VHH binders against Pleckstrin homology domain-containing family G member 5 (PLEKHG5). Designs and how they scored, part 8

Target 1, 101 residues: Pleckstrin homology domain-containing family G member 5 (PLEKHG5), of Homo sapiens (Human) (o94827r584to684)
Amino acid sequence: QLLLEGSLRMKEGKDSKMDVYCFLFTDLLLVTKAVKKAERTRVIRPPLLVDKIVCRELRDPGSFLLIYLNEFHSAVGAYTFQASGQALCRGWVDTIYNAQN

## First folded at step 4 (VHH)

Design F02 (framework vhh_lunsekimig_d3)
Fold by ESMFold2-Fast, scan of step 4:
Structure F02 (fold): chain B 101 residues (1-101), chain A 124 residues (1-124)
Amino acid sequence: as target 1 above (101 residues)
Amino acid sequence: EVQLVESGGGVVQPGGSLRLSCAASGFTFSSYALYWYRQAAGIERELIASITSGGSTNYVDSVKGRFTISRDNSENTMYLQMNSLRAEDTGLYYCAAGEYVRIDSGKTYTFDYWGQGTLVTVSS
């Protein structure tokens, strides 16, 4: 079920980047807030269904774009994620792509 | 983009030898640990050999002493020299490149990139 998890930095629209901890399952991606000294994690975005995600690597090394589609295949959300390295970024993009296929 | 392309598979008789190659592009090859995995029909894909960025190697018991993994950072290529091949070595051989990340719980996760595989058949 769980395919990949890890720390990323997320930017949405005009908002500042924030530290997140993400869990990628076969059917959905959960974005949680990274909190120090806490055992509990908090989901900060509605679950993102894998079948409604479009993602690709960006020019900035270690960053990828995630576009979320509604039921009519129209873009309703866009997020930029930054991994700690280029390989981790490619790992996220590849794992999401493989989960979709 | 990351690409891993395996080659060198084929049909060989028991006791024979093959050398597999994995050509990599799209990442800083010298910085990554590299792996050979094997997938046989009816058996889960298994890690058979690994080599770290520093050249340290590890093997599953069934191939230890028969297989040798190596890397050439100048050519962005990893090799698997397979000697004394047995019928049970038959399978699809995949190369992979990955990193380890340590999370707050102390657990470690590997992010792996995979090639399409190369078929090795050991049969008389």
Scores: ipSAE 0.000, ipTM 0.085, lowest interface PAE 17.7, mean pLDDT 75

Design F03 (framework vhh_lunsekimig_d3)
Fold by ESMFold2-Fast, scan of step 4:
Structure F03 (fold): chain B 101 residues (1-101), chain A 124 residues (1-124)
Amino acid sequence: as target 1 above (101 residues)
Amino acid sequence: EVQLVESGGGVVQPGGSLRLSCAASGFTFSSYALYWYRQAAGIERELIASIYSGGSTNYVDSVKGRFTISRDNSENTMYLQMNSLRAEDTGLYYCAARTEYVFKSGDTYTFDYWGQGTLVTVSS
């Protein structure tokens, strides 16, 4: 079920980047954030269904774009994620693509 | 060249059934989300059913339980099985395709491919 997890930095719109910890399952992606203790996290976005995600590699080092679509082809969320390096970024993008197939 | 061709429309009595087909060519079918839209006279074109690459499906409430969307990736064809048809189901049915997968900067992926439409008439 769980395919990949790890720390990323997330940017949404004009907002500042925030530290997140993401869990990718075969059917959904969860975006969490440490709240009080390092070992504790909370889900900060509704679960993102893998079948409604569009990912795009970005030219910025180690980053990718994630667009979330509703039932009517409309983008309802857009997030930029930055990994700690190029290899880790490719790992996220490839694993999301594989989960969609 | 990308092409979506609908077939299976026709005239049917209330309570009847029809099966629509959408044959695709010119793109990697298995990587696309596929959709059926309906356009009735005087009404905005509306999404009736969708099927994502992973197999999940969505339906507008008015057809839920009566219509079934499916896809055959080996034949590059999407279907809409329409049962218990009502007069309000009358309209032009369009298939559409939109990529939902990862793509790289600089790649040209056309989104929102559309077919020409097939007419469904439910008459008493």
Scores: ipSAE 0.000, ipTM 0.097, lowest interface PAE 17.1, mean pLDDT 77

Design F04 (framework vhh_lunsekimig_d3)
Fold by ESMFold2-Fast, scan of step 4:
Structure F04 (fold): chain B 101 residues (1-101), chain A 124 residues (1-124)
Amino acid sequence: as target 1 above (101 residues)
Amino acid sequence: EVQLVESGGGVVQPGGSLRLSCAASGFTFSDYALYWYRQAAGIERELIASITSGGDTNYVDSVKGRFTISRDNSENTMYLQMNSLRAEDTGLYYCAAGTRYIEVSGDTWTFDYWGQGTLVTVSS
């Protein structure tokens, strides 16, 4: 059920980037508050259903775009995530694609 | 996928040494406390060694002075150096990462990470 977890930096709209810790499951993605040396964390965005996500690797190395769709297939959220490296970024995008299939 | 994999188990004579390894994938090692558990025949699984994310260690009395736990966060690997092995050290050795607690809409989800175990046999 749990496919991937790790630290990312998230940008939403024109807001500043923030440190997050994400958990990707077969059916959903949880975005939580980044914490150091803590095993407890809190979800900071409503759970994102994997089948409502449109994910695209960006030209910027190590970054990917995540668009969240409503029931009518209209975008209701957009997030840019930055991984610590290009390989980790590709790992996130590939794992999301695999979870959608 | 998220997993822990142990290696390094085997058969050794009393007084011998082994080094166990525990490799993590799919998550960042540095933020977790890490543990070695042992399960011997007819005995419940017990915690034998722990190491915090900051490197502080703790051991059960029966292994103090003989076993050393360590971590390499750059390699996402934890180790257990086992010296002066005794017949009673025989067992299946499991690595584990500390429980993750996630607050989701007022509920708390919990996740434990465990390896599959590696067998250590001490016999003459």
Scores: ipSAE 0.242, ipTM 0.670, lowest interface PAE 2.8, mean pLDDT 85

Design F05 (framework vhh_lunsekimig_d3)
Fold by ESMFold2-Fast, scan of step 4:
Structure F05 (fold): chain B 101 residues (1-101), chain A 123 residues (1-123)
Amino acid sequence: as target 1 above (101 residues)
Amino acid sequence: EVQLVESGGGVVQPGGSLRLSCAASGFTFSSYALYWYRQAAGIERELIASIYSGGRTNYVDSVKGRFTISRDNSENTMYLQMNSLRAEDTGLYYCAAGKEIYVSGYTYEFDYWGQGTLVTVSS
């Protein structure tokens, strides 16, 4: 079931920030290429299982950290996301926590 | 809980000076890289100055020679001394503390941010 969707800006590793459109389901998070006009979006990262995500809200108003764990519970990826505002960021973090519980 | 609090912003005339402060709590300050970002109206937030745990500094070209970033690890405070201010220096100034995570050959970064302090340079 889809819980939340929306536009975010994502930074991964040494890559510059990029515009993404994310879909959070009860079991996974999909990161897609941002849609600037009416067009089909494409998934740009492997699906992130919510039970393997460590999510932390950052002090930057509107930003959060997402660490991804492998099946051995070792960190294998980290992403920072920026929402358009603090309320939307809190919505993302809270919905991820709710999906994990 | 991580907290960064900026202060020192204000209104000055061109050619004037200001010193911004960023007081930090809730983390091991001395081990973090620290940054000053500026956001002007209609412009995305830009990194203007950085200082690393070892004391190395970097500046964007538009502020080199005019701005000086420093840190006081005993007081958990970072500063930005701004001299020879210009109208284009007007904006919201944010402090940030950065951490890098190394995973599977890649370095990932995340930042903690303050809420910003306004600097207005007007004649």
Scores: ipSAE 0.000, ipTM 0.112, lowest interface PAE 16.9, mean pLDDT 79

Design F06 (from F05 with S31R R56K G98W K99P; framework vhh_lunsekimig_d3)
Fold by ESMFold2-Fast, scan of step 4:
Structure F06 (fold): chain B 101 residues (1-101), chain A 123 residues (1-123)
Amino acid sequence: as target 1 above (101 residues)
Amino acid sequence: EVQLVESGGGVVQPGGSLRLSCAASGFTFSRYALYWYRQAAGIERELIASIYSGGKTNYVDSVKGRFTISRDNSENTMYLQMNSLRAEDTGLYYCAAWPEIYVSGYTYEFDYWGQGTLVTVSS
């Protein structure tokens, strides 16, 4: 089921940081783009399967790294997420770890 | 890696039939709602059929009674059986997958699409 949802700022490769709204389920993470005054949200990345995610807190408090692996355990995506605070960042990382176990 | 691959398109005469397939990999197929979209030249992409993990189906009015969506969870494949084809059914057919989610206050859409499979209804 749905375990955690919330606003994050996401950076992928050389792209600019963008505001996203993420939904973490027991089996996957959905990254959606926020629309400032509409109730619509779009899924902007294919679903990220929880068992293919490598998640690490970064030195910058409130940020974590998410590496996405293919079936051969090769990195095919890397995302940096920034939460509004250290406690929320810890919540994301802990919930991802719990979903993986 | 999450992948959906469409196949089964081709050229058929009006009144003919085709069966499209959508093969899924990289996720637990049985927990997803599955969709067929159609993109015709000069027309916005439209949702034409859906099937939920519990088996409920929906169809746009223009295909209801002619098209049948189905899924085979053991083969990770969704199908669209198209009967009584009309010229208006011509287009690229795309499949999409959606985790079955209810979140109050939001409407959701995917903006990720595969290559599609082409269906041409002509003499």
Scores: ipSAE 0.000, ipTM 0.222, lowest interface PAE 12.0, mean pLDDT 78

Design F07 (framework vhh_7ocj_1)
Fold by ESMFold2-Fast, scan of step 4:
Structure F07 (fold): chain B 101 residues (1-101), chain A 124 residues (1-124)
Amino acid sequence: as target 1 above (101 residues)
Amino acid sequence: QVQLVESGGGLVQAGGSLRLSCAASGFTFSDYAMGWYRQAPGKQRELVAAITSGGSTRYGDFVKGRFTISRGNAKNTVYLQMNSLSVEDTAVYYCAADTRYVEIGSDTYTYDYWGQGTQVTVSS
C-alpha cells in the first residue's frame, strides 16, 4: 500500500542536491527522478526496504537523514532529504516510523 | 558544448597496468557523477567503475580490487587506474557523465554525456 508520495531534494555524501519524487509504501521506499506526477517516472535508486531504514530528523530545518542498513546492521547507504518545510519533513519521518512499526 | 575526451589506452601484457584519463569540458565538472564503461566486441556495454561528485566510488565485481577510479576537480578529469590486467579486460573504454549517482548493474539509469572511447588491448 502507498502511504505517502511527494517531491523532495536528495543529497548523497558531498554530492549536489537533486530533485526527486518519492513513493513510500508499507514495505519499501522508491526514489525517482523529479517529474510532474502525470509524466513517466524513472527509478534512480534500488528500492529501499522499510525494515532496513534508519530515519532521523536533522538540525537543518526541513531535512531528514535516511541510513540504509544491511543484514548485519551496517550502514551501506546514507541520504539526506530536504522537504519544502518542517511540517512536511515531520510528515515523512513519522510516516516512515509508522511503516516500520 | 559538452565534450568528454578519453586517453591512455593501448596495448599491454597480461599482469600489466594502464591509467586512463577523461578530460571534461563544457559543463561544471564538480557537479557531475562520472563513470567508466567498457564494451568488448559482440558484448553489451557494461559499467566498470563510478565516482560521485563527492568522491564515493562503486565498482563492478569483475574489477573490484584491481581498478581504482578517481577524479581531479581542479583539472576537470576523471581517471581509471587499471592494475593486474587480464585478456578479459580487452575492450573499448568509455567515459560517461551523469547528474545522478551511478549505480552498478542498474539498467534504469541513463548518462547525460559520453566520450568517444579508448581501446585497451591486453595480450597473453
Scores: ipSAE 0.000, ipTM 0.110, lowest interface PAE 17.0, mean pLDDT 77

Design F08 (framework vhh_lunsekimig_d3)
Fold by ESMFold2-Fast, scan of step 4:
Structure F08 (fold): chain B 101 residues (1-101), chain A 123 residues (1-123)
Amino acid sequence: as target 1 above (101 residues)
Amino acid sequence: EVQLVESGGGVVQPGGSLRLSCAASGFTFSSYALYWYRQAAGIERELIASITSGGSTNYVDSVKGRFTISRDNSENTMYLQMNSLRAEDTGLYYCARTEYRFVDSGTYVEDYWGQGTLVTVSS
């Protein structure tokens, strides 16, 4: 099922932050283009399986790190997400954690 | 046009091995996670293995340690190596890709499926 959705800003590697709209399901996280009024969007990153995600709040309030792991527990992807505030950031981190447990 | 075509199914004895292939066309193969599902007669399709665009894999507990999913982006092909096969592994095996389309009114899920390949494990 869908657990949480919303607007975030995403940074991957050295790229500039981009506006995204994310959907968290019980088994995966989808990253899409930012949703605007009446705009059709598409997934812009491969689906991220919840069981392969390591999620940690960052020192900057309202930001969290998402690391994607392979079967050897090695990082193969890393994303930084900025929420509109600390409460929403905590909501994302908590919901991801609960989906994993 | 998105197409997924499975091959490699057959009849094998318990303890045997099979390698399934999924040939893909009509989309940027390297950009998508891909999935293997299976379906036994009268039972809903079960997700058994997944592989991300970056090559990270996941398995359902019943096949973990026995099955290996892999991909070859240069050939637009995904594989499932099945070892130590058991009678309960019998079923139709489907290659799949899922795309989620989001509009203000909600989420549209578009699943692309292959035709399936039959795996029979018999003594």
Scores: ipSAE 0.000, ipTM 0.127, lowest interface PAE 15.0, mean pLDDT 78

Design H01 (framework vhh_7n9e_1)
Fold by ESMFold2-Fast, scan of step 4:
Structure H01 (fold): chain B 101 residues (1-101), chain A 120 residues (1-120)
Amino acid sequence: as target 1 above (101 residues)
Amino acid sequence: DVQLVESGGGLVQAGGSLRLSCAASGFTFSSYDMYWGRQAPGKGREWVSGISGSGGYTAYASSVKGRFTISRDNAKNTLYLQMNNLKPEDTALYYCAKEWTPYDSGYDYWGQGTQVTVSS
């Protein structure tokens, strides 16, 4: 079931921030390229299983960290997401926590 | 200019129901995701529920899932929040907001809010 969707800005490692559109389901998170004009949406990362995600709110307002773990609990991906504001960021973090519990 | 005007709040006993409305103007309503937030006394703003521009997708905070229903009427430029089985913990000022997109000129816009008070 789809729990939350919306626009975010994503940063991975030292790469520049990019506009993304994310879909959070009960079991996975999809990160897609931000929709513009008549362009098709594209999934830009393999689906992130909710049970393999570590989500932490960051001190920077409106931002959160998402770490993806492998079966050995080792980090294999790290992403920072920036929402338009603190309330929207809270929505993402709370919904991810709820999906994990 | 974007304007959001909330209404429908009031005093209700625990277990009761209220329906909130948000009248939107100044933007193409159906093109934007909308959400409801709340602020309890002495607390920061908390995200409650969101709905996509088409109305096809909704999301809820865990604290309200199963009790609250978000909906919209794009022909009337109005957002709704149906609140059932209200609890004292739901006491807050409720705001509606237009969700930001990368194509917008700014951030979320919040209305002034409508007060909901739930007595035990």
Scores: ipSAE 0.000, ipTM 0.193, lowest interface PAE 12.1, mean pLDDT 79

Design H02 (framework vhh_7n9e_1)
Fold by ESMFold2-Fast, scan of step 4:
Structure H02 (fold): chain B 101 residues (1-101), chain A 121 residues (1-121)
Amino acid sequence: as target 1 above (101 residues)
Amino acid sequence: DVQLVESGGGLVQAGGSLRLSCAASGFTFSSYDMYWGRQAPGKGREWVSGISGSGGYTAYASSVKGRFTISRDNAKNTLYLQMNNLKPEDTALYYCAKEWEPYDSTGYDYWGQGTQVTVSS
């Protein structure tokens, strides 16, 4: 089931932040990117399985880190997300933790 | 001078409903994300539900998803939490909170005094 959805800004590695729209389900997180002119969304990352995510709130206000692990427990991806505010950031972090349990 | 005043708590039977209100003053209400938290006796604070300043984005802890609905009326400077299908484990002091200023070095959210919700079996 869907647990949480909303707009975030995502940063991966050296790249600039991008606007994304994320859907958190009980078993996976989908990261999509809106195409402004058509108002379409497209999935820009393979589904991130909740049981393979390591989530940490960051010192920067309203930001959190996701580390994605492969089947060998090695980091395959690292993403930083910026929510619209600290209240929503805590919602993302807490809901991810709850989905993992 | 931020003020948050919660109301609407009380004693209710399991399966019942309550609607909490939070009257806000001292800041531009529509410009800030708000959330509800709770603290059960002898436990730490738990984040329950949040809503963006515009009301366009909401989030819920999995423990309350599908049972609680957060909303706001920016014209009335009031935050609401509609609680349905209440369970004994929902027994807690419920407080509303304003997010802290992102550029303020103090780092504190502003919390109200809370309103007590007690759910009997």
Scores: ipSAE 0.012, ipTM 0.310, lowest interface PAE 8.4, mean pLDDT 80

Design H03 (from N03 with I101S D104R F105D; framework vhh_7n9e_1)
Fold by ESMFold2-Fast, scan of step 4:
Structure H03 (fold): chain B 101 residues (1-101), chain A 122 residues (1-122)
Amino acid sequence: as target 1 above (101 residues)
Amino acid sequence: DVQLVESGGGLVQAGGSLRLSCAASGFTFSSYDMYWGRQAPGKGREWVSGISGSGGYTAYASSVKGRFTISRDNAKNTLYLQMNNLKPEDTALYYCAKEWSPYRDEGTYDYWGQGTQVTVSS
């Protein structure tokens, strides 16, 4: 089921931040990007399995880190997300932790 | 100037309900994420719930999920917290706020009201 959705800014490696719209389900996180405001949502990363995510809140207010592990426990992705506010960032981190149970 | 005024607290029995309100002024309410926090006697501040500026998505602390509902009325500049199935551990001073910061010392803005006391007796 859908647990949380919303606009975030995503940074991957040394790339510039990009606007994304994320959907957190009980088992999956989908990262999407609209090609324009009125256009359909485009999935820009393979679905991230909740049980393969390592999530950490960052000191930078309103930001959190996601590390994605493959089946061999190797990191295959690292993403920094910024929420529109610290309350929503806390909500993302707490909801991800709860989904991992 | 930014002003937040909470109301609706009181004494209630375990299993009861309360609805808190927060009247906001001094800023464009619909442009900001709002949240409810609480502080029990002798404890630090705890984040309870947050809501986006549009009201389109919400988030809850695990301790209140399924029992509390956050909502807002942007036409009235008012934030709400509907609290159901209250427990003694919900006893605290409840604050509404514009942006939450556990890292206040790092220069993040944090606007808090005076709070409204909620006391849950068993």
Scores: ipSAE 0.005, ipTM 0.203, lowest interface PAE 11.3, mean pLDDT 77

Design H04 (framework vhh_7n9e_1)
Fold by ESMFold2-Fast, scan of step 4:
Structure H04 (fold): chain B 101 residues (1-101), chain A 121 residues (1-121)
Amino acid sequence: as target 1 above (101 residues)
Amino acid sequence: DVQLVESGGGLVQAGGSLRLSCAASGFTFSSYDMYWGRQAPGKGREWVSGISGSGGYTAYASSVKGRFTISRDNAKNTLYLQMNNLKPEDTALYYCAKEWTPYNEGSYDYWGQGTQVTVSS
């Protein structure tokens, strides 16, 4: 079931931020490349299982961190996301927490 | 002195509509993102919808997408939530909120007192 979708800016490691369009389902988060109207959306990361995500708000306003865990609970990926502002960022974090319950 | 005052809630039949308003004061309204959240009895708070300061970007929880519309009037310092095709599951106390304060763990600068929405089957 789809819980939330929208535009974010994603940073992974030292790479530049990129525009993404994300789909949060009850069990998965999909990260896609933002595309023009009439073009198909392209998934740019393997689906992230909701039960393997650790989500934290960041001190940098409007930003949150996702840490992805493997089956042994070890961190294997880290992504920072920036929303258009603090209220939208909180919406993402709250919905991810809700999906994990 | 930030104030947020919600209004427009009430009792409505399933399939009905309501428009919620949030009157904001004490800050530069157009400079801040705003959102609507809700809390049903015995449940935690749920994010419903958000809108950027300019109104150029909106986002919705999937449970309300296509039925609810968030908007704002920056000249009137007012946030709105148009709620159509209401369901019993939408019964909750609805809050508007100014931007989240990142130094407060899981808290917002200010949440209003809320307006009750009750949808009968």
Scores: ipSAE 0.000, ipTM 0.277, lowest interface PAE 12.2, mean pLDDT 78

Design H05 (framework vhh_7n9e_1)
Fold by ESMFold2-Fast, scan of step 4:
Structure H05 (fold): chain B 101 residues (1-101), chain A 121 residues (1-121)
Amino acid sequence: as target 1 above (101 residues)
Amino acid sequence: DVQLVESGGGLVQAGGSLRLSCAASGFTFSSYDMYWGRQAPGKGREWVSGISGSGGYTAYASSVKGRFTISRDNAKNTLYLQMNNLKPEDTALYYCAKEWLPYSDEGYDYWGQGTQVTVSS
C-alpha cells in the first residue's frame, strides 16, 4: 500500500540537485520527476526496495540520507533528500523506518 | 497550464479567525506537495505551511504552529489554511504554491497572485 508521497529535492553523488516526486509503498520507494509543460510523471530510478534502504536524518533539519544496498549488502547508491521542512523530513524518515518494521 | 487562485483573505481583529482557499488547476493536484507562503510589507517571502500530496503529513513554521491548520480536498483540487488566534504580525499577502522552491537552483515559482490578510490590533 501507499504510505507517503510528496515533493523532495534529491542529490546523488556529485551531480546537481533535482526536484523529484517520491512515492513510498510498504515494500518500495519510487523516485519520479514531473515534466514542466505536461502533467506527466516519470520514474527516474529503478524501484528502491525498503528492505535494502539505510536511512538517516542529517543535522540539516530538512534533509535525510538514503543508502541503497545490493543483495550482498554492499552500498551501490547514496542519495540526499531535502524536504520542505523539518516535520515533513521527520515524516519521511519515520515512515521509511516503520515500513522496514 | 498551472493555475492557482487564492481567496478568503480580509480584515480581522487580533484573536480572530480566517480560512483561506486555493483553487488549483492544470496539474494532477493529489500528486504534489502544496504550500502556503506569505509576504509582509518590507519583508521577504516566508514559508508558512506544507502538506503532502496524500494529506497524511503536514509541517508548519514555528511562528504559526498550533494556530494554523493546513488541509486539502483532493476531490475538489483545493488547498486550505485555517488561521486561528490571528496576530498583527500575521498581516501579509498569502500565496499558495505547487512546490515550495526556496532551495531550488532552477528557481521555478508557481505562485498565485495571493490574498491579503490584515490583522488589526
Scores: ipSAE 0.005, ipTM 0.152, lowest interface PAE 11.7, mean pLDDT 77

Design H06 (from H00 with E99D; framework vhh_7n9e_1)
Fold by ESMFold2-Fast, scan of step 4:
Structure H06 (fold): chain B 101 residues (1-101), chain A 122 residues (1-122)
Amino acid sequence: as target 1 above (101 residues)
Amino acid sequence: DVQLVESGGGLVQAGGSLRLSCAASGFTFSSYDMYWGRQAPGKGREWVSGISGSGGYTAYASSVKGRFTISRDNAKNTLYLQMNNLKPEDTALYYCAKDWTPYDSEGTYDYWGQGTQVTVSS
């Protein structure tokens, strides 16, 4: 079931941020690229299984860290997401925590 | 002291509407993002909607998007949730919350209100 969707800015690696539109389901998170027509989004990362993510709200306002683990519990991806404010960021973090339970 | 007091809940038929209010005191309301959460009997708490301190940015859980509208009146220190086209699945205790901020040691933790009950009959 779809739990939450919305626009975020995603950082992976160095300085480049990109606009993304994310869909959080009970079992996975889909990261899509924002395109001119939002209804025709393109998935830009393999689905991130909720049971394999470590999510932590950051002290940087409105931002959270998402670390993706492989089957051996080793980090294979790290993403920083920025919402337009802390309430929106809290919504993402809390919904991810709830999906993990 | 931070205080959040929810009101406006009640019993309503499916397809009906309710408007919830959250009266805030003890902090600079316009400086904090706010959100609504809910907890159905026997379920965990679910994030419903959030709004930035200025009111310029909002977000909604998919289950309520298009039916619920979050808003705030910073002059009155009040948060609102307009709930339209209510479904039996919306039956829950609804509570408002003040978000955390790194710029204020007094506001480093979320604060949750006691909630207002919404019951939607079929």
Scores: ipSAE 0.013, ipTM 0.359, lowest interface PAE 7.9, mean pLDDT 79

Design H08 (from N03 with I101E Y103F F105S E106K; framework vhh_7n9e_1)
Fold by ESMFold2-Fast, scan of step 4:
Formats: structure tokens, C-alpha cells, sequence
Structure H08 (fold): chain B 101 residues (1-101), chain A 122 residues (1-122)
């Protein structure tokens, strides 16, 4: 079920970036709020179903875009994630593509 | 000329350990994120673990989390993967990879080494 987890920085729309801890499962991505206490996280966005997301690496190094689609294949949400570097960003993008197979 | 040379693979029994090394040359090693990937016979490439240029940040695929540890020695231009509690499903060709610069929408972001074979028997 769980494919990948780790810390990312997330930007949604015009808002400032926030630190998040993400869990990628075979069927969904959970975005949680990063907390100092390792054992406590809070889900801060509705689960993103893997079959409803479009993932793209961005020109900005170490960043990728997730576009969330509704039942009509229209974009209803967009999130930019930044990993600590390009190799970790590639890990997220590749694992998301693999989950979508 | 970027070169990545993996070593340390071999045949081990389930529950055993191996330490893989990747010797890097032709670029400023400490300036680039590095990662390990693997490819099992008849399967596609799987991302295994990544580490930032400074070594301060790491990430792992869930299939190896808690069993594998990625590390680097920037003074020696070497990337490592410590593999503990190996399972038959870890059998694969393991390769290290360097990030590409600049980003290329064609998907030519990385250079991969030739790989080192890991075979885990029951």
C-alpha cells in the first residue's frame, strides 16, 4: 500500500509555501502538516486519488506540479511541491507515475 | 565526462547484508543529489533511495525503508547503500544515478552507471 513518504514544501495558488509530510499509497496521496513531534501529523487536504492527478516536473529545480481533476477531467486544484533536491524530486515523480499504472 | 561505477554486489542468502558503493568522477560530487535505483529481471526500473548533495536529506521507497541506508562521502566522491535483512525480492541490478542539469522535458535528467548485480537466495 505505502509506496513513498517524506518531507516536502507545498505551495497552493498564491499562498506561501508550507512544510508538509506526504504519504504516497498505491491509490492516494495524503498531505499532512509536518510537526516537531514525529508521531503526530494532521491531514490538511482531502486525499488526492492517484487516478485523478496529473504530475509534471517543473523547470524550477527539485519541484513538481500536481493538478487534481474532477469527474469531467477538469482541473479543480493545483499544488506545487518542492523536494530537497532534484534526485528526491525524481523519486516522487517516478513513484507517482508507477502508482498510476 | 561523467562516470559512475557501482560495486559491492554479489550473491547472499536471505537475511544477509551487502554494502554497495558508487565511485563518481567528472563533476563536483557534493553539488548534486544522488540516488540508487534497481531493475529486477523482466521488470522496469524502480527508484530505491535518494540523498541530497550535503547528505542532510534522505528518502526511501517503502519496500526498503528501515532495511536500507543511503549515505555519501563527499571527500571520496562515493555514494553508498547499506542493505540489511535482504529478501529474495531485492534481487536486481542496482545502479546509482546523478541528477541532470539543466532539466530536460525529454526526460534526460540523469546519468546512470552500469550497475552491480545483487542476487538474494532463499
Amino acid sequence: as target 1 above (101 residues)
Amino acid sequence: DVQLVESGGGLVQAGGSLRLSCAASGFTFSSYDMYWGRQAPGKGREWVSGISGSGGYTAYASSVKGRFTISRDNAKNTLYLQMNNLKPEDTALYYCAKEWEPFDSKGTYDYWGQGTQVTVSS
Scores: ipSAE 0.006, ipTM 0.312, lowest interface PAE 9.5, mean pLDDT 79

